# VH-VL binders against Uncharacterized FAD-binding protein C1783.01, part 15

Target 1, 263 residues: Uncharacterized FAD-binding protein C1783.01, of Schizosaccharomyces pombe (q9us28r162to424)
Amino acid sequence: YGIFAAPILDVRVLTNPGAVKRTYNLCLDISKYPLLEGKDWKIGGSFGIMPPNSDAEVLHLAHLLKIPQHELYVTKVLRTNGGRWPTIWGEDKPRCLYTSLYHIFKWCSDFISKPPTKSLIRLLAEHTLNPVEKSVLLALSDFRQDESYCRICTQSCVTLPDILEAFPSCHPPVDHLISALPQLMPRWYSISNDPSLANKRLEMAFTVQEYHSPNGQSRTGICTGFLEDLALAFLKARHDGSLANKKFTVPMFRGVQQNPFAK
Short names: E, the ipSAE of ESMFold2; O, the ipSAE of OpenDDE; V2, 0.75 times the mean of E and O plus 0.25 times the DockQ between their complexes.

## First folded at step 4 (VH-VL)

Design k14 (from k01 with heavy chain S31D G50R; framework fv_ozuriftamab; at its last look DockQ between E and O 0.35; V2 from the best seeds 0.00; counts 0 for: pae E 5.2 > 2)
Fold by ESMFold2, look of step 5:
Structure k14 (fold): chain C 263 residues (1-263), chain A 122 residues (1-122), chain B 106 residues (1-106)
Amino acid sequence: as target 1 above (263 residues)
Amino acid sequence: EVQLVQSGAEVKKPGESLRISCKGSGYSFTDYWMHWVRQAPGQGLEWMGRIYPGDSDTGYNQKFKGRVTISADKSISTAYLQWSSLKASDTAMYYCARGGYDSSGYYPFDYWGQGTLVTVSS
Amino acid sequence: AIQLTQSPSSLSASVGDRVTITCSATSSVSYMHWYLQKPGQSPQLLIYDASNRATGVPDRFSGSGSGTDFTLKISRVEAEDVGVYYCQQYSSYPLTFGQGTKVEIK
């Protein structure tokens, strides 16, 4: 059931320094994972990781939305028009959530890995005060043509923060914005060892995914960037002799344990 | 308690410069919009412009663009409205007002300063 | 720019009267707010987003409307309600106010 905080037991760097791609192996402690009766872990099976957005990205978004620092962390009622809030396992319905904007942006909303939809851009246009900026957003959201939308939003890796920076008079209601954003989805990985032979130890490898923003700055994928940050922090703590004083966990859950090619 | 305290009344002649101030207290000054609103004698309210002190994002009503400068000093939680050359038509009460925050998108002017009367006459 | 026209421009009411003030916009307004400026005072927020009372505002004040037509009502006016009432849109720059409605108590 639910999300398990799996401790990291070990990290191995699989690529040489200076390699084009960076690849790591993680060893996770699943000994306390609550398995349902009749279920097990199998080599080649899958598991999901629920990556949060980084604090840097959450704080940057809050700044762009002009959310006061204090208000970001206050637990309050947030109203949604639909979706499976706060988790992907919930019912798809409108609801009232008792949580903070920080929690929603940190764990629940995908404002980085997916381009804004035309409907989201229309919402932004409706709440843009500068008439010139509004007209540009309306044109991008025009359902009768896709050329500008495809070039700017999908092909150029534009994110919601990028749009808010480009359109400073855009001040959408945060409750409406949250309702319109995609939810963060798990990323799936294959188990690379036989956990039945390894005393409930789970191994997986990942390669860091890199992208470039419209400004040419590099960005990492949400999940592999999160995993790399954990891996590097673990390695630093091991080198400095401080592992016993720190906790490194990966939020994960069991996936399908059948032959992965049977799907 | 949120308070906006403005500088005192001013009597000026046409062509003179002037800077009036609005000091905010009891809240995070850099996290809320500050607006300036004019009220000519016996007349209604007119929005002049706004600033977000956290990043100095500043916007003006076109009527006043180039006529006034809106600025803020974060270190002393103070916003300013400044003229380089006053006209007799600048005679008015000038208010600062805080743009409230509400995640549902209302943005009302929830707190107002006491006003600064500016009189421009020979 | 969105122009706001209030009606009436002024009125005189007796304590206990029902007062109705309208605000008509030249374009659709998503965020309409209402303020009261009592004699000799700064404006104060009464109603935000058409119908929500600000903190501390008595329940005799109510607002309604959408699109281009908005209404402020005082169910039983009191002597302290004297002043000028303004509607204000926050939907497009420049932000604009109505011309005001002066309410006097007999």
Scores: ipSAE 0.266, ipTM 0.697, lowest interface PAE 5.2, mean pLDDT 85
Fold by OpenDDE, look of step 5:
Structure k14 (fold): chain C 263 residues (1-263), chain A 122 residues (1-122), chain B 106 residues (1-106)
Amino acid sequence: as target 1 above (263 residues)
Amino acid sequence: EVQLVQSGAEVKKPGESLRISCKGSGYSFTDYWMHWVRQAPGQGLEWMGRIYPGDSDTGYNQKFKGRVTISADKSISTAYLQWSSLKASDTAMYYCARGGYDSSGYYPFDYWGQGTLVTVSS
Amino acid sequence: AIQLTQSPSSLSASVGDRVTITCSATSSVSYMHWYLQKPGQSPQLLIYDASNRATGVPDRFSGSGSGTDFTLKISRVEAEDVGVYYCQQYSSYPLTFGQGTKVEIK
């Protein structure tokens, strides 16, 4: 695994109570970060965070898909025909992996941060019993009609769970669903300090992204929400004097880039 | 051991109502889809619909929609198929079948009831 | 609806013979299952997801195929294999079955 668990050394809240946005600063210990040969921490560069989906989101999706809880954690063999999935690193080749649905949904699949692709919507349509619902999903998946897709999916920030809730007769096979979902990608943040001059401490500031579902429910970004939860948990532990008995780490992607947009 | 036990054979007249049952045992009844499949005499298999007993989520083959009702009573692990008004063309063997789940998304009908013969004649 | 056409509709084989049944779909099928209905009995699962034998199914049974074409093979047919074989797709609703292939022993 190309993930480094960076210990959190300190947390600061940068915004006042009642602020429209919540901003935090984390101090990470990167003294043991495995830098690639020839790579170094440079101001202006970027580093990646590998956030998981929350347990609540995973369990909710499992519920919508009618996956029994006991099946969610069962170890199974997953075979791929190629690519890098379920990872974003390594060689492009077929793989045989031992995993579980829970782990796949938590660490590998992005079903919240992006609107479902037309291909995914078509898959959903194919597994929808209600003719009216099916027709709507087919219309949304039509490559000839982008307006409806943009309006309903992109502009409204509709997610897979939202669709499954809105179309109750839709019940896709899990393996096809997993294959159709985009990979959970690292979120890149700017390097704002030189750790080499700061005792191997990396400072990162982030603002919590907030969204609203079509039904008005408040949501947070996968990564910023994840980081906020960690930040708050850290602060709580510090306040209670239990920090010494707890370990707080941020999963960092192995790789520091000069340009976060460079592939 | 997983078992699906269906109600006994029925002889009815056109226009009569009927409800047949399928009782599941040996597994968590609420966690698996229950399907209904019919087979006319000397004919093949035809899928009618399904129900998820856990939340009573029900889906139908459009061919049968409006003519039949699929329901379930999870308290007694029983699924039902019912008609408000039978037709002669409803004469068939009716099977309930569990939609198996292997944690991969495969839903073959892994267990079947013994079948209920419904005969509708004037 | 996806239509499934099996070939042949019926066949007669001798014990020990190799039997091949095909199932052709009008469109691509994601999941294909095979069932055997022995005389006077309920259907029973034979092959799931094109090539996986169900629990208790002898290794003389095998399945293969993808897309629109699927095949069930019996390497050495036995007397107990008599019945009607059905392919079934779970790619789209409504779920559909093939018309069946009747297998008899000479």
Scores: ipSAE 0.230, ipTM 0.711, lowest interface PAE 2.2, mean pLDDT 90
Fold by ESMFold2-Fast, scan of step 4:
Structure k14 (fold): chain C 263 residues (1-263), chain A 122 residues (1-122), chain B 106 residues (1-106)
Amino acid sequence: as target 1 above (263 residues)
Amino acid sequence: EVQLVQSGAEVKKPGESLRISCKGSGYSFTDYWMHWVRQAPGQGLEWMGRIYPGDSDTGYNQKFKGRVTISADKSISTAYLQWSSLKASDTAMYYCARGGYDSSGYYPFDYWGQGTLVTVSS
Amino acid sequence: AIQLTQSPSSLSASVGDRVTITCSATSSVSYMHWYLQKPGQSPQLLIYDASNRATGVPDRFSGSGSGTDFTLKISRVEAEDVGVYYCQQYSSYPLTFGQGTKVEIK
């Protein structure tokens, strides 16, 4: 796929210490980005970033699903058949894929930024051993109860891990779960400078998206949280003099809001 | 080779406490469910409960909840079934069994211990 | 609780006979497993998720069924198949077993 690891050249904190909203400016090195002849970077243009789920989030989900650590990292040769597991590949002709559950959860599955769909909650209900817990999940997944679903899941910012923690007898099959999880999609950002004038440097600004979990814990958006972690790590490395020995990169690609993996 | 080795037979009087054990070997103990199954003399199998040793997540058959405690010690790969006060009706063979892992989520009891006979009599 | 009823409760067969054991649940079951307990031994897994043979289980054993009705078949019974057969549901707490089917060989 066309994903480029753009080195971070500089980080600036745009907001005062203690501000409710935290905003950063990143300066990225795009000098080695493979541009097609006749294409150019443009001020006000857009580019995509592919945020991974953090290792902590992936390991937490694996723990809730009772996946043995060994099984999480095993590379499997998966043969895909149109509409069969893993359905996230959605292929009509069989082919061989080499992948792991770790890779699927880290790069391919969105289980943090979106609440579980009603169809996913129905799958969870079918694999919940406690009858009381099952009846609650069945009610929540009912297509006729949009108001309850919106209030409990969407407005409360409930994630799949939140559901699994709240319903401890729920242990869905991992292969069925992967088929039901939405695909992790790129986030789109605006170019805030003219890279043609700035020696192939791309500037972007972002504000950290923050919300609260159902139990009151502070959470950040998947992409803006990922970018803040990189920004803070860069600033720490600069402060402690280790910057020359470390590389910080942003997985990005040039384009507008289209499927970046379509050929 | 996966093995579950249970503690030896016990003869007890009503009112006494007891803890029996099941030691797992040949696999990652903290990554698999451990179940306890009871078999009264001449009777069939009865599920008592389970524990996931990695986080001590437990599920009980309501019939036994409050009468027994299921626990595990990760450092020695051992699961326990404990009574604070035994009754004559607790006389039975007790088995531990591992809940097998499959990404398809079917969790059969794929390995069983040899059983611990508990006899409670006056 | 999901109650499992096995039929027959007991049977006597000659070597080479076909044996059929059924298990009926009071409500739909997601996963049904079958175990064999030989005399004086711990139970052992035969069939998991209705139709899959466990490792080391001979081809003469087969399982089928879905919903509330499940069947275990032995195509040609052997002397070593003596014991009590149990179905077990993995769908709802408490996990439950059938009452058992005792198989004796003449």
Scores: ipSAE 0.558, ipTM 0.811, lowest interface PAE 2.1, mean pLDDT 85
ESMFold2 (binder alone), look of step 5: mean pLDDT 93; pTM 0.956

Design k18 (from o02 with heavy chain D102T F103V W104E G106D; framework fv_ozuriftamab)
Fold by ESMFold2-Fast, scan of step 4:
Structure k18 (fold): chain C 263 residues (1-263), chain A 123 residues (1-123), chain B 106 residues (1-106)
Amino acid sequence: as target 1 above (263 residues)
Amino acid sequence: EVQLVQSGAEVKKPGESLRISCKGSGYSFTSYWMHWVRQAPGQGLEWMGGIYPGDSDTGYNQKFKGRVTISADKSISTAYLQWSSLKASDTAMYYCARGGYTVESDYYPFDYWGQGTLVTVSS
Amino acid sequence: AIQLTQSPSSLSASVGDRVTITCSATSSVSYMHWYLQKPGQSPQLLIYDASNRATGVPDRFSGSGSGTDFTLKISRVEAEDVGVYYCQQYSSYPLTFGQGTKVEIK
């Protein structure tokens, strides 16, 4: 099902200023959501949000891969029928698509929410020029070294950009890299109000997920960080009177209600 | 120094099989696509297909799919173009050319070309 | 398939002349490259991604364009520039070349 850009109608901070955890309420306009006759939204139901990677994260990855910014936005052909080329999320039929590296990194690739897989680390090792750096990456990618992989990558919340920074002689070809990157997946949220098609508003609450990088830098979860950035930008625009010339939307879709008789 | 060296000229009769080669040196052979481009006498360039030697992934121009086979041998850094049964219309100069998917040439140009293999098919 | 049409098909120039070659595509092209094939030689990369000169290519060569229309210019043609110039798209499969523009020097 298609992704809907739901306009933000209101943002409310639910936690006290300076609280250890930050929680927000978003009010979304679903009046234009294409809902089938006889279907409805209901309290306690679920919906998906497709979180993009932030522009800062995309530009940082491009910098680490030595992609000039002008090249990032150039449209290029992408094969979607398997093989070397990645499948675009939501694309059901094999064909050639025209898209940019910016789009692929922002909307289609998960390089921040999970550590690189062993197969991705192996690809990085194969394109690492320094023999010492290469041997470390090969060791991490070894299927027999689950303990080291878990400790260094999973428990320490290592991301692809972290690996590229730590191994400066690693220069993977961009096309090989995008074929190996995991697909960006939706995150699921509960409807916290009783929305009817009559009021056409959906309310949701979320708490920002925080963790620390291997070097101690504070980081947020991909979806909750994305939503917090939108919430703060909306609040700033409301305060300074610029809401009329800005649009804040959440890319979302209605969850499929399981019919107990449809198995 | 990047170099692509192709096999020598061939003279064949219709119905005969043939395999021509392109040996790459001076770069990581498995990290770049190798493409085949033909040029019939007095005509322009026509893309036939390519192979990524690292995993043997191939792409073909539908005009040539089923009529030729593109392959590569990583151990000797050599790509191949093969016909099971030649036709007079296969008479052409055949070039190999290095494609993209590298740290320095992700723009996908054919940045290095072999010297060409002239294939003549006549009765 | 994206068809590329070059104009002119051939031209005769004197040393020092400005030469302009165009390449028109039937649909939008993400990457357009230009090659020169000198008599009796393999094609050689001249311009990649519309406007970037390949290593060793003299400053007199320049490329421009986007979308469906691309141009190659030689500001002051030299005797060694004789040959056939080809545009090539890398936007969709099959990869295609223009029909070529033959440049002769008087």
Scores: ipSAE 0.000, ipTM 0.379, lowest interface PAE 18.7, mean pLDDT 80

Design k20 (from o02 with heavy chain G99E F103Y W104S; framework fv_ozuriftamab)
Fold by ESMFold2-Fast, scan of step 4:
Structure k20 (fold): chain C 263 residues (1-263), chain A 123 residues (1-123), chain B 106 residues (1-106)
Amino acid sequence: as target 1 above (263 residues)
Amino acid sequence: EVQLVQSGAEVKKPGESLRISCKGSGYSFTSYWMHWVRQAPGQGLEWMGGIYPGDSDTGYNQKFKGRVTISADKSISTAYLQWSSLKASDTAMYYCAREGYDYSSGYYPFDYWGQGTLVTVSS
Amino acid sequence: AIQLTQSPSSLSASVGDRVTITCSATSSVSYMHWYLQKPGQSPQLLIYDASNRATGVPDRFSGSGSGTDFTLKISRVEAEDVGVYYCQQYSSYPLTFGQGTKVEIK
């Protein structure tokens, strides 16, 4: 699927300041979306959004991995000895990829939205220099230790950056790490209006998902946090009169309709 | 061109303090680990410890922890190895070495080395 | 600590000979690197991560191995290859080197 950068035309805050949850409505311009002949948008249909990792999150990961800044942005041919490189969802997963680490971390890899798998923790353990730290990671990665993994990683909403911060002697090789990171997946939203009646404007509503880090810091879901950041930036630009000089877009695509006989 | 230039040879008496240096040039000094490696007369190489100058994170070989201090000054791209009180057993050649990095192959090991600083401690 | 033992401790070779140096670790090693220290010089990188030649290192040098046993080979030794060869593990603190293998040319 081609990913389309849909311009934001309007943002409405649907909840009052101080409400238990924050909900927003986005109005997107889909007039330039490349629809195939005979296809159309419809109310109640779905579409996907590809939420990138923020630049702050990418830079923080790079810092924790001690990646030299000049290496982060250089485009190189990346090869793997057995895995496939992560790509933007919908693209082929090649064994050789001509790209930058920045692109891979921003668009292709999910290192924030869920805890590292036991397999990924095992990889981290194999590259941990301090034997005490290594033994802890090995224990967490043990398939027999589901309760410990659930308590420490899942219930505490631990991310890969959290693990790297907690285990400073962990220095995984970046190519092995990238091959082991899960692919960044789209999130699906419902069309809340009839775009045919609205001159090719698509409306969607979303509620911000919040949780707490292991050390008590407030965090937001990857897609709803991304969308809230865009919504707030749009509202600020509208308020201060700078909207004409800025573009706010949502990376999205139309979903494929399910075959009624598909398994 | 990456270069590591170390300070000159030192002759000291037991009990004296000493700080030797390793200046990096030709690369982003704060983006690579710098390690110190010792070589006693007629002996092999021994890792002492290292520092990541970007955040001053350090790691020490337990054998040398408390006996030496590793530090770095970002403003002049220089790493230091310091003794508060030298002993005759500190007589050795001291090398600094950069821990290389290539994301396509993981980690390069010590890819560039300084020319060495000979420290002689005798009474 | 992971102790690295090299074999042989020293050898004398003629130009064109095949040279084989081994490095045995007391525990499994994730990364093994090889360095050459020529007489009166600083060590220089030869092989990283068991089998990868460093930039500028001639094809006659090769490395292999995994786990606890690693090998460095020189297919046809040249006079400029004189020096002490060291293996080094990057798997756990403290980082350790082998005791060295001295290579002399007849």
Scores: ipSAE 0.006, ipTM 0.567, lowest interface PAE 9.9, mean pLDDT 84

Design p01 (from o02 with heavy chain Y107S; framework fv_ozuriftamab)
Fold by ESMFold2-Fast, scan of step 4:
Structure p01 (fold): chain C 263 residues (1-263), chain A 123 residues (1-123), chain B 106 residues (1-106)
Amino acid sequence: as target 1 above (263 residues)
Amino acid sequence: EVQLVQSGAEVKKPGESLRISCKGSGYSFTSYWMHWVRQAPGQGLEWMGGIYPGDSDTGYNQKFKGRVTISADKSISTAYLQWSSLKASDTAMYYCARGGYDFWSGSYPFDYWGQGTLVTVSS
Amino acid sequence: AIQLTQSPSSLSASVGDRVTITCSATSSVSYMHWYLQKPGQSPQLLIYDASNRATGVPDRFSGSGSGTDFTLKISRVEAEDVGVYYCQQYSSYPLTFGQGTKVEIK
């Protein structure tokens, strides 16, 4: 199935300025969503949102991997000798993929919502030139020792870019890296209104999830951060009077129960 | 056309300072590692260190760390190898080489080499 | 540090001979590259990642190997192939080269 770019029709800030948590309501236009005959939107049903990695995060990862910025956008054919390439949620994972690294990092790969797995850290260690750095990564990847991994990676919310910054002699092959990155997964939301009774408009509410990086920088959840950026951009365009010249969309799809791990 | 052009031969006395250069052209200078490789008279190749000009990240062979400084000026696409105090044992041919090919393999072979700078240190 | 040992240290061949050079590492190597330094010239890349020919390198040159043992072969040596051949590892700092194999043509 395809992912639909649902236009944002309205944004409401549900929390007072300066509140501890920020909550927004989005009104989405689903009038052109390609529904199969016999199916309809219902209150209490679910839908998925595909949250892309931000351009800033993608460019930062490319910089750490020493990928020239212009090469990031070049479309090329990627082939494997037995495996399948990661792709956007809901699409088949092919042995031959015609795309750009920008697309893979933005839409297909999860490198910021969870710490790298021990298997991924092991791959990083194998391509780390500094012996001291390598020994630290090997220790973190050791399946016999969970305490260090939990304390350093899980509890501190370490991301792949954090590790690459901390271990500058680490230069993993990009094709091996992307084959080892987890697939970017949709986030699921409940339909808070009845779109059939509301002129094919879907209402959703979300609260921004915040956390801190190992070095104290404020970070937001992938999906809620993405949605807040869209909400704020919409509100700015409304204030500026430029809404008619701009289009804000949420990449979403109707919730049909299908196990994502069965494929 | 990728080219690495190094500065000319140098004749120095022990204790003198020296900076030699390697200018890259025909490619994105900030997108590739630049390495320095030493070859003493009649000897083989020895890696000294390298720099990634895009962010000035460096790696050194511990044998030369503190004895030389590797730097780069991205505004003129030039990498440098510098000694504060030369020794007779520094007499050698010095090559710069680009760590290149592609980021997909992660292997960074030295795909283009400068012509070499002969440094002679004698009293 | 990963030490690379080449064998033989030198050899003399006639045009058309098959030449085999080996490189042994003290630890497993992720990437092994081969270079040729012709007399009075800078080194030039021949083989990267054990078996891939560099641009412009004739198909008479081939590489193989993995782990700690790598081989460079010249199927039919030519006069212009005279020089010193070096293996180089890209797995651990410091980056190291083999001691070199001098190839002379009779």
Scores: ipSAE 0.383, ipTM 0.737, lowest interface PAE 4.2, mean pLDDT 86

